# VH-VL binders against Methylated protein MJ0556: the designs that were tried, part 3

Target 1, 173 residues: Methylated protein MJ0556, of Methanocaldococcus jannaschii (q57976)
Amino acid sequence: SKFVKLHLVRTLNKYKELQKIRVKDVMISGDVIITTPEKTIKEIFDEMIKHNISGMPVVDDRGVMIGFITLREIRKYMTSHPYLNVGEVMLKNPPYTTADEDIITAFEKMIESNKKLDQLPVINTKYPEKILGKLEGIIFMEDIIKLLYENIIKELKTLVSFYNHNTEIKIKY

## First folded at step 1 (VH-VL)

Design a15 (framework fv_acasunlimab)
Fold by ESMFold2-Fast, scan of step 1:
Structure a15 (fold): chain C 173 residues (1-173), chain A 122 residues (1-122), chain B 108 residues (1-108)
Amino acid sequence: as target 1 above (173 residues)
Amino acid sequence: EVQLLEPGGGLVQPGGSLRLSCEASGFTFSSYAMSWVRQAPGKGLEWVSGISSSGGYTFYADSVRGRFTISRDSSKNTLFLQMSSLRAEDTAVYYCARDIVEYTYGSYFDYWGQGTLVTVSS
Amino acid sequence: SYVLTQPPSVSVAPGQTARITCGGNNIGSKSVHWYQQKPGQAPVLVVYYDSDRPSGLPERFSGSNSGNTATLTISRVEAGDEADYYCQVWDSSSDHYVFGGGTKLTVL
């Protein structure tokens, strides 16, 4: 049908537009809330609650990201050992993205992570000899989900609704 | 100046026990993770055990897990390694070492004790 | 378990450049640290984070790390550089420190 063809084309075009969007177009690069390995998990727990965030990049004095700390990891120790250092609790090999990666790949890294991340650090992997390079920003899953909903899910919902109606008619006749 | 002093080595029979101590001075002991690294006569370095700055988090090499216990007393600036069920293969010089970071690819040892010899023989 | 491989010995004449390698699977993605051990003495840190040097160490010591090989380079070698050299990484998958087997540097 013309209707189905039109919405399939529209959905494909929106997906292609999403694949053109780079992490740098969506990330925050200024005023990223970060921490350092010597802070206590109690200190950063309070800061995370205050700023309504679930994770922070952990950086050294050079600005190199050395890990990532999440509320999920903090919760494991807060009751028994609130004065553990961030460096003792953080994710040592966190998933990360780069400024030029597409947002779909960044989203997949978050959802496929066994750590259930709400955000990804954005790093410069070209920093000499370091995989965990200079911190350039942070990208939130919420911002990607909003783009997915507006551009893909909403259109697919319309197409699925049409398909269901036409499938019911077919099996009755 | 940073100092790590290791009294407590000696000769022990197989199956015996021995406690090593490492007395720290010249830095804020409670702010640093600590490790034990051993070296069998004529052989290379082998990491044995590590403990977080708070003492709440401990690590062990597979060869010593269940037999050795690492602990610390920040009020006395002292690191301990309680060794039990000792074997001939545990014969080595044991070094305590200051562990600068407790995470990721960058963890390293900047200061080492002089080492204490532990000999396990009948 | 992660394994670091070093040649057992390297010989060099005074004033020449010594290169000591440390092999490991995808070691270029890890940070490599190097220790010098002289007979009867405790190890001393000489290079950390692949290429950084502790304060007070001669500039003759340098490091690099890429792919499957890290290298400690000692330029203009002196008799006093004769020692055993060990590379070391942190293996995050096992939460263990891993040392190479050591390389004996012989001068003359």
Scores: ipSAE 0.000, ipTM 0.469, lowest interface PAE 14.3, mean pLDDT 82

Design a16 (framework fv_acasunlimab)
Fold by ESMFold2-Fast, scan of step 1:
Structure a16 (fold): chain C 173 residues (1-173), chain A 120 residues (1-120), chain B 108 residues (1-108)
Amino acid sequence: as target 1 above (173 residues)
Amino acid sequence: EVQLLEPGGGLVQPGGSLRLSCEASGFTFSDYAMSWVRQAPGKGLEWVSGISGSGGSTFYADSVRGRFTISRDSSKNTLFLQMSSLRAEDTAVYYCAKYGDFWEGYLDYWGQGTLVTVSS
Amino acid sequence: SYVLTQPPSVSVAPGQTARITCGGNNIGSKSVHWYQQKPGQAPVLVVYDDSDRPSGLPERFSGSNSGNTATLTISRVEAGDEADYYCQVWDYSSDHVVFGGGTKLTVL
């Protein structure tokens, strides 16, 4: 009971600490792999395979993100129309996050997306509505999951192990 | 090092046309967006038009849209402004200018300016 | 559509500090740039991205930007600072570069 209470308090405190972590603390801001609307889906499919990624921000000449393209959308056309332009296939209103948003909210956006995103573009929304903004980086779901594992799941595993051991003993004896 | 040379403007009648050019040197021309800014005699600066480094995107002030066309030739490192249906109120010194960062929108180098006079 | 408002003129004594304002709706959310133009010359960038200074420019020039007002500050003003000063933003929603009306700085 003291054991359970200690680990519950620790888990809650670690979750509160996680809520303070911002996207900017976790995102990749340099060397972001991007594409432009005039490239073909074949070109970017090859690039995605080369870099082991499943999605790319689509930016215009101004550096403004105008869309997002994923392997899922490319797959629909790749065999029949490999020379379709990225601009014709991309998601024009993708979910996005900002540097100052917390990582839990960013993670929820990925999970709740109907497009099953493994990553989320990070943009500067300094300007009015309907402007996606300058691409500042990208945040990957796997990096958030690693933080969740290190800070929450390890404590929960300890509690679950304790619970299962005590439950098994009561049932068997 | 960075230099923008505007070979000359001119006198043109109302309703006429004129093409301005700006020759760039000292930087990789195709990597930078370019702009045209004008200034009527005794007046302030007025942005006219902009073009991305690739030339794929062009932008125009409301006062010139449909009458002016911005373009660039990367093989000649030259920026152009084709002006049509000219009016007396288009009389101004026209500056070509280089964007330092197109996202932030500042113009870091300017040409010496070319006078365009529209009168009968 | 977006408008920047500057006072038409500012006067300052040599050695004093000049402050030139640039008003715009929520201008603090935009990056403000400042240009100096002397008679018969092309404009010269003196401050960019609110407060950054181009290489080779004196430290006497500085900038700030918050709320609805951006300010160019010139400390220890010299006669050679007499010029017209223009503020400028890029209005992203319209893709327009917008200039203020300009401020003539007179060193008395």
Scores: ipSAE 0.000, ipTM 0.496, lowest interface PAE 13.8, mean pLDDT 83

Design b01 (framework fv_barzolvolimab)
Fold by ESMFold2-Fast, scan of step 1:
Structure b01 (fold): chain C 173 residues (1-173), chain A 121 residues (1-121), chain B 107 residues (1-107)
Amino acid sequence: as target 1 above (173 residues)
Amino acid sequence: QVQLVQSGAEVKKPGASVKLSCKASGYTFTDYYINWVRQAPGKGLEWIARINPNSGNTYYNEKFKGRATLTADKSTSTAYMQLSSLRSEDTAVYFCARGVYYDEWSGFDYWGQGTTVTVSS
Amino acid sequence: DIVMTQSPSSLSASVGDRVTITCKASQGISSYVAWYQQKPGKAPKALIYAASTLQSGVPDRFTGSGSGTDFTLTISSLQPEDFADYFCQQYNSYPLTFGGGTKVEIK
């Protein structure tokens, strides 16, 4: 059927366009909310709640990411040890992405993570002397989902338009 | 039980292409990456690429980028690797292996039996 | 690329011996290391992941240790079925890379 063929072609083209979008096109590179290993988990808990975020890159004085701290990890210790330092609680080997990776692969890393991450740090792996690399930005799952949602809505609008056109033709007879 | 069953041996001429298959059973095919690894006679293991069978997304070792193409068919739980522009140096046993997610702590936990590819004039 | 340097390339041992194989990464890879056993004509078999976690069904005479750049596979009391090639692998960064292998031969 023509409609099935048109739908398939459009679906494939939309997916191909999504695969062309790079992390650098969607990420936040300025004013990234970060922390350092010396901060207390109480301080950053308050900051996470204030900014409605569930995670932060942990960086050293050089801007190198050394870990990632999540609200989930903080909650384990907040009641008993609110003054533990971020460096003691952070994920030392978090999943990460790079500026040139496609957003679908980045999204998959978040979904496949057993740490239930809502965001992924973006690092520069071209610093060969660094384990995790220099922090370049952060990409949020919500921003990727919004792009997927917009493409689904556009597809639905197209289908509804064709349905309405065909309904009007039927009315004439 | 988890099994990865690979296609049979191939003999090719230089410049030809080859397409190998890896059929998965005993687990949910879309929950794990499929990796491709080769081993030249008397040599070590060399990672080629991986595919996420759920999304179709791939990552290639730069050495094989442009020559290797990974695909997966969810309906048959089968992963494929096509290698083009074959050279004598591509003579090796090719393995598929079920593999690691970025923050999962497992390496390649199950391997196919291997497919021998011989490239000769 | 992260280079995995495995040593020794080969060793000779007797049943009951303690065997140690080492693997050194050219960069820090935390504990993202797996170890594999391969017998002639067969596919590799997973032994250890996350540097020190034993794969299900693998005998407890196999132990892995290390973090960062230096890793070790130990077989505490070598059995006849343990004569094989052994490979380390890093899965911290793409491309995934393997050590050169260690052949464990009967003395």
Scores: ipSAE 0.000, ipTM 0.470, lowest interface PAE 15.5, mean pLDDT 83

Design b02 (framework fv_barzolvolimab)
Fold by ESMFold2-Fast, scan of step 1:
Structure b02 (fold): chain C 173 residues (1-173), chain A 121 residues (1-121), chain B 107 residues (1-107)
Amino acid sequence: as target 1 above (173 residues)
Amino acid sequence: QVQLVQSGAEVKKPGASVKLSCKASGYTFTSYDINWVRQAPGKGLEWIARMNPNSGNTYYNEKFKGRATLTADKSTSTAYMQLSSLRSEDTAVYFCARDYFEYGSGYFDYWGQGTTVTVSS
Amino acid sequence: DIVMTQSPSSLSASVGDRVTITCKASQDISNYVAWYQQKPGKAPKALIYAASSLQSGVPDRFTGSGSGTDFTLTISSLQPEDFADYFCQQYYSYPYTFGGGTKVEIK
């Protein structure tokens, strides 16, 4: 049908527009909750609970991200070794994204990660050695999901509702 | 050509403070972090702290926080470490060492000759 | 803190011998291990970084290997100038920590 074709074309166009949205358009820059390698996992655990977050970039004094620490990893050691340093338990080579990467690729990185991350650090990749790059922000999975819902899922709901209604009428008539 | 030259031996009483120097030459002083490492007689190496001489930012081994203080003078290309509230256990040779990579690797490619600090009453 | 356990604490060897020193990290440190040589009364000298990368100017008889938790330094044919103490170091996380050292002595 013309209706179905029109809404399919609109859904595809909205997906194409989503592919144009860059991480920098969605990410949180400034006011990023970060930590440093010398802090204890107890300090960071308390901070994560206070701010209701599951992970933090680990940053040196130059603003360079050197790792990523997660609440899951911290919980493994908290009861036995609460004074272990963040640098000792952090992911040294975490998944990351860049400001100019598209949000679909960033989302896929989160989903495909064995770490099941709720967020990705956004870095400048000029430092490819053991120093990952200067921290520019953080992008959360929930913000990407909201964009997917508003731009794709709502339109798909409209198409599905139309399809089901017309299928029912066709059988009757 | 790269060289780190440290100050001479120190003898201190318990409770005193000592300030050691490390003069750099043969490279851009502000481009490389300086670390301080000590070695007690017949013992292994123990990392104390790291300083970025460009920014002035420091990282301390928790064991030395509150007692060690790192500073630097860009005009003389000299790094300093002050260690306060000295104990007999602080008797050691103290080394300064340059980080191999510009952004602080933790791998030390050049070392000073060491300064012997003896803490005795 | 990451504990670096080095073995043996000392060994006796002759010129021409193959010498192997091992270093074990208390947790996975990837390849962030360095090796240093120290002669009596002298500062340590850099030998190897990133577990296996030879420092410029160091003879090729020195090789490093390993990843994760187990690392080795090998001297393929010991020379008179190689009698010294050797230390491993992790630089994966603060605080940086060193092994206890291995003294390589003449037999």
Scores: ipSAE 0.000, ipTM 0.466, lowest interface PAE 16.0, mean pLDDT 83

Design b03 (framework fv_barzolvolimab)
Fold by ESMFold2-Fast, scan of step 1:
Order: C-alpha cells, then sequence, then structure tokens
Structure b03 (fold): chain C 173 residues (1-173), chain A 120 residues (1-120), chain B 107 residues (1-107)
C-alpha cells in the first residue's frame, strides 16, 4: 500500500532525525540539584520530597561526580538510620551518559539498569583510568519518552489505525 | 572590586620553608576555589594545588604533594600556601587565582604574584 | 596528566595582522579550555573560557575556537597592546595544566 509505504518512510525519517538528538540537546544543565557525601540521608530525603525528584548526583568539592543517590536507596535506611551520610548509601558506580551520546542509547541505559533509574547523570568521562567525571547535567526518562511519543509512537498509531480499519479488505478477482 | 592581594617577596635558603598569603576581597570567599600557580623566570605556568575555602579540602599536583600545604582562614578571607624543603628550582613568581567550584570557569581573578628566591 | 602542546613558541607580527595560536590536548577535554594573556612583570589576564566564550571586558578581536583536542586563539587585527605572552589551559581534570606559551612580539 502506498499509504503504508509513505508512513513507514516517514517513521524511518523521524527515527533518523531522533537518532541525531544528543543528550546535550534535552538535558538539564546549570542549577542541577546535587549533593555531597557528608550530608545526611535525612537532609537529602527532605530535599528530594521538596523538589519532587527521585535522584541526585553526588559530587566532590571539585564538581566531579563520585556517585548517585536515589530515593529508593535512602528509603532502605531512613527509618532505622536517618543520619547515615550520603557517601555511605550512594551508588558508587552508577550508570551515566555523556553530552554527545544519543538519547536512544541514554534511554536504553536507564531501562536496562538494575537500579531502576528515572534519570541519568551526564558527565565528562575524559579521565583515562576513572569511569566518573565532572558533572555536566542530568537527563530525565520522562523527557525522552515525550520525544519518542511525538516522533515515533504517534506515527505508529496512525499506521495501526489504518491497518485495523482496513482488515476487512477483500481481494477482488 | 574583586581582588586577590598577595604577600611580599621572600628570599630563602635551600632546605627552608616559605608561607605565602593571598587575601580576597569583593566577593564571597567560600564560594570560589583558590588555586596556586608558579612561574619560573622566563618559563611557563605550573599548577601547584587548589583549596576549597568553604570546607578546607585540597587537591595537590603530585609533583608538590608532601611539600605544599594549602590552608584558608574564613574569618580574614585569606588563603595560604606553605612550601617546604625549598630548592633552587623553586625560585619563581607564585600566583593565587580564583576558580568556580562546579562548572569551573578559567582563573578569572589573579593575585599580583609573590617572588620567591631560593639561594645559598 | 593531560599535556597541552602549544604552537608556535614565538611569532613576530605587525599591527593589523591576523595572529593564530594553537593548542593541542593529549586527550579529549571537550570545551574546558581557557586562554590567558600575560605582559612582562604582570599576572596573567583571562581572555577566553569554555574554548570560545570571551571574558567580560576583552575586545572582540580575540576569538577562541575548537573542541576535543584541537584549540585555536585568533587575534583578528593585532593592536600595539596585544604584544604579550599567551597561554592555553585545560580545566577538564586535575592536575590542571597549561600550554608552554606563545610569545607574540613586534616585527
Amino acid sequence: as target 1 above (173 residues)
Amino acid sequence: QVQLVQSGAEVKKPGASVKLSCKASGYTFTSYYINWVRQAPGKGLEWIARINPSGGSTYYNEKFKGRATLTADKSTSTAYMQLSSLRSEDTAVYFCARELDYWGDAFDIWGQGTTVTVSS
Amino acid sequence: DIVMTQSPSSLSASVGDRVTITCKASQGISSYVAWYQQKPGKAPKALIYSASTLQSGVPDRFTGSGSGTDFTLTISSLQPEDFADYFCQQYDSYPLTFGGGTKVEIK
């Protein structure tokens, strides 16, 4: 079908365009809500509730990300040990992305993570022997989902709707 | 005006130590890192170490680790660098310079420099 | 450590000339490069940060460009006050490192 063919080409073109979108184009930079390892999990829990966020990069005094702390990790200890330091509870080897990585790869990192992350820290990985680097920003799963919906899912819904409407097409011989 | 004002020239014998000061004014002292950089006569710039005046945390160039000691006094907005076991090759102009701590800009404000001469 | 290789070590130029100075990092440093001007007996003065952002008060004849490993400082029309030493610096990672410097002297 010409209709199906045109919409498949459109979907492929939208996907190619989407593959050009870099993390830096959608991430939040400047005024990223961060924390440091000496703060208590109670302080950070209150901050997360206040800002309606579920995770924070943990940075040292140089601005280098040394870990990532999530609401899920905090809740494990909050009732019994609310004054544990962030550094004791944080994920020391968190998943991360870089500014020049594409948003599809970043999304896959979040989905495939066994830590169930709603967001991913964006770091500069230019240290030869270290996996963590200077914090450049944060990218949220919901922002990527919005882009996927606008560019791919809507077009697929159009194709599916056409297919369903025309399932009764009879071959004329 | 934002300023960093450094202490006066020092002449030292080999094996001695020297302590230089860098007084900040015109900004919130604890919001910016203070870096120390030296320049030997006719040579380029060499980074020594950095201090965060807020917590006193330091980071040293490995070449100077064990010889350089950075401190900061929040009450006087003054940063200090002590360099021990001085050698003739430590003869240089020593600068302090301000840097932002998270998305570090260039060293935007520099002290005027302190000349340290090590001679026997 | 990240090594910053600056070229040339010196150049002679006349007022009105276009001058280019290059700086190469031994590994990728994104845009975390600053450029400084130093006149005899004075402290360095910041010209450019983030590879291409001009410091407040610096004339627009100064331009920085580059990313990753290769960086350039350009002076579009050299003025008498521009005869000085110039240094690049990376601030991507510690230890912070500077290029060897370029002396821009009158022809």
Scores: ipSAE 0.000, ipTM 0.465, lowest interface PAE 15.9, mean pLDDT 83

Design b04 (framework fv_barzolvolimab)
Fold by ESMFold2-Fast, scan of step 1:
Structure b04 (fold): chain C 173 residues (1-173), chain A 122 residues (1-122), chain B 107 residues (1-107)
Amino acid sequence: as target 1 above (173 residues)
Amino acid sequence: QVQLVQSGAEVKKPGASVKLSCKASGYTFTGYYINWVRQAPGKGLEWIARINPNSGGTYYNEKFKGRATLTADKSTSTAYMQLSSLRSEDTAVYFCARDSYEFLSGYYFDYWGQGTTVTVSS
Amino acid sequence: DIVMTQSPSSLSASVGDRVTITCKASQSISSYVAWYQQKPGKAPKALIYAASTLQSGVPDRFTGSGSGTDFTLTISSLQPEDFADYFCQQYNSYPYTFGGGTKVEIK
């Protein structure tokens, strides 16, 4: 039908527009919650709970990001060794994104990661190899999901509702 | 409090080498990278290279690679740049400058030495 | 290399004037731009970093703006001590590069 064809084209166009959205347009670049390698995992566990976050960049005394610490990594040691330093537990080569990468690619990196990240550090990768990169910000999976819902899922729900009306079949998630 | 004090003016002949110094004070010398930048008459500012005073690790602008050599002496909190095979085009004021430690602001040059004039003439 | 194109090369202004200097990067550099002031025979002095953050001790008549490729330094009410050369710099990637400079001269 013309209705289905119109909304399919509209959905595809919205997906293409979504692919043009860059990490820099969505990321948090001010007041990013960070930690340092000498803090204990107990200290930063308490901070993560206070701020309702599951991960944070680890920055050394030169101001460069050297790793990423997650609640998942902390959980492995908290019961037995709560005073281990962040530097001993952190992901030393974490997945990351850049300001100019599209949000769909960033989202895929989070999902495909064996670490099951809820966020990615945003870094500048044009520095020497021994410096992981300047931390520019952080991007959260929840923010990307909200954009996907607002731009794509609503249109898909409209199409599903139309289909269900005509076929008497309800599609469930 | 933070100061970078550079060595005095140098006059060299073509083909010679020059070694410039940059003495740091008022901060932890090994905690900050030191950059070298030159400013030729009638030309803009040009970045030469960076050194990590703690490790001695260096990164050079390709244009100066092989001619510039950066070193640092922790005991005297002094950075050095040696430039070899001098040409008339190397006549410039040479500055040392410290990287900032600003989170998310990146590593801009927050403090500069006063500059050293190098004149290359026959 | 990232090329920083600064405009104008020179301008003449009077005390109290609003002065605007622009800087354009050949590719996106996020907000990794600093602005420096240099007086004759002196080293550059940092004014602004991260495109818009004022260096401590710098008067608030200096403002920076922009992101990506287009950046601006504005002096809202020019003072006698502001007659100097101004340079933008990208510190996004190596090699670090500078704009050609803008000379702000007395009219």
Scores: ipSAE 0.000, ipTM 0.466, lowest interface PAE 16.1, mean pLDDT 82

Design b05 (framework fv_barzolvolimab)
Fold by ESMFold2-Fast, scan of step 1:
Structure b05 (fold): chain C 173 residues (1-173), chain A 120 residues (1-120), chain B 107 residues (1-107)
Amino acid sequence: as target 1 above (173 residues)
Amino acid sequence: QVQLVQSGAEVKKPGASVKLSCKASGYTFTSYYINWVRQAPGKGLEWIARINPNSGGTYYNEKFKGRATLTADKSTSTAYMQLSSLRSEDTAVYFCARGEDYSYFGMDVWGQGTTVTVSS
Amino acid sequence: DIVMTQSPSSLSASVGDRVTITCKASQGISNYVAWYQQKPGKAPKALIYAASTLQSGVPDRFTGSGSGTDFTLTISSLQPEDFADYFCQQYYSTPYTFGGGTKVEIK
């Protein structure tokens, strides 16, 4: 199984390279679309539609993140109470990542979160048990998926194709 | 018609920065990646970086990491590349090119290129 | 990084000739190869993607083939407008990389 061994080694090497990629290498740090707790969910809904995003960090006057507002949370109230303030419906304890965390761990936080986030806020925290920290950026799930596809999924696809071809030959014979 | 139109030629001194633009038309700007590629006089093509215009997320070739900065403005369907700390070796034609969202189709539409000359 | 080795670096041929350009990847890249044509002073024009699929509007005299590590661009009947540089590119993984190019001169 020379082909299988070569592709397994190649996949492991690509995974090791992928583990070296930090959140700061992929995140956006400038022009992050943010909001404040006093704005209405109607205003933020319109902004999310305009920018084609599903979530925003909620920050105070210092740029410290105090919560995260999602289209999912807005959708619950939009029809009946469109003038509720962001602070009333935001996630107060959202999952978050930091600039030096690896992208695989960040991806796991998005996938395993009960909040079904398409993105994670990136914050500066010197006390990991507290989520209130200065907003440094945001990282999107679609950008992590692109890297996973290129580094892992294509290699696996090639390996699976080889296995299927060889299995079909054996079955036909 | 699908088109990418780039900004005009730039002449810069060593150590300066340059910011190039790439305006998209004829398609949904947020549905495709924008790649940046350069070509030094008489030489081959070199990939610099890509941006996801939907998220603003970027990925850089290690050679350009820290010097190149990619951004995109959804309201004007325009992608930008800023290159800092310019050296004479950065003299090249810089292209933007559209890539399909899952890379299957490669880079199918290219801008006309922007010539950047770095000399004192 | 995946290295794309392209050959020949230049060739000269007559109108009507069959021209073959080759490209070799330093590792298996399935069919994630594109070919581009570049005329003097112009941007590259996409000819082929997925190793063998012709881009819309490209004449059928252009053919791409190959999979894995060895790839070929063929021009079955060279025309005067085919004077150009040709480049292969892998888009299997980042950083995307290009071959060194082939200059096609028509006699």
Scores: ipSAE 0.142, ipTM 0.718, lowest interface PAE 5.5, mean pLDDT 86

Design b06 (framework fv_barzolvolimab)
Fold by ESMFold2-Fast, scan of step 1:
Structure b06 (fold): chain C 173 residues (1-173), chain A 122 residues (1-122), chain B 107 residues (1-107)
Amino acid sequence: as target 1 above (173 residues)
Amino acid sequence: QVQLVQSGAEVKKPGASVKLSCKASGYTFTDYYINWVRQAPGKGLEWIARINPSGGSTYYNEKFKGRATLTADKSTSTAYMQLSSLRSEDTAVYFCARSYDILEGYTYFDYWGQGTTVTVSS
Amino acid sequence: DIVMTQSPSSLSASVGDRVTITCKASQGISSYVAWYQQKPGKAPKALIYAASSLQSGVPDRFTGSGSGTDFTLTISSLQPEDFADYFCQQYNSYPWTFGGGTKVEIK
């Protein structure tokens, strides 16, 4: 019907609006939890548990991201070699995003990654294929999912409610 | 081939201003930063400032902040440095040099201009 | 500011000699050091970057080494065209700073 068609068009328009949202509009930039290559995986494991996070950017003394460390990689060595340095265990070529990339592309990077990432580091780089750049922030999968829920799923719930109400009216009248 | 060609020698009186140019060729001008470095006769090198030609963003050495002004013209692939309130201590050869700076200034100078001599005397 | 202390300020050498120039940073700068060669009346030319990486087109007799605070430029067998001034530069932290220079003169 007209109502169903209108709400389908609105859902598509909301998806198009989501494609215009940039990483910089959603990312955390001020208080990113980071680490350095010299720390031990034991130290970082304890810190991740304390803050309920599954990954951290690894930065050098200039604030340049040189890698990414995950709980998954740490767990492989924690029991046998808890005093290995972060730099020995980290992903040296992690997936990442930039401030001006759209959130849908960033989300796809997380999903397509074989490293099971719940977040992406946001870096400033002119030539990302050459070296990793300065860390600007972090974007979490959960924040993107919240936007999807608010813009798409709520509209779909409205359509389902309309259908159920109309069938009930038809039965009663 | 990469070339940076600088403007000719300048002679100025104390208190004057000077504006130097640096014309780039042989590469995409907006892909690299342009830095300005000076060298007093028989002395070492001193970094003044850098500009990103793409967005026009600048960063200045505190010693030159307020006196130096960097600009760039993308249409002519030319960078400029204006230095005001000149003193005799500003007598030096001024070089422009490009840097590849994915970290906003954290890199070395791979190609240099030939230098412009600025003499400040009464 | 990071101070780069370069030594010696000058040296005399003969063709075929091994020449060593040192550069010390006032604080840790990892490997963010470049070395430049400057001939009289000319602009500096890049020789080494990232402490030990050879710039394209530079002869392999030039070697850079070091990390942290202590850096060295070595010329393994000095050639006639190598008589020049040499400068180190840190590009770890603003403002970028240079060493005082080393003049390599013919003996």
Scores: ipSAE 0.000, ipTM 0.466, lowest interface PAE 17.5, mean pLDDT 83

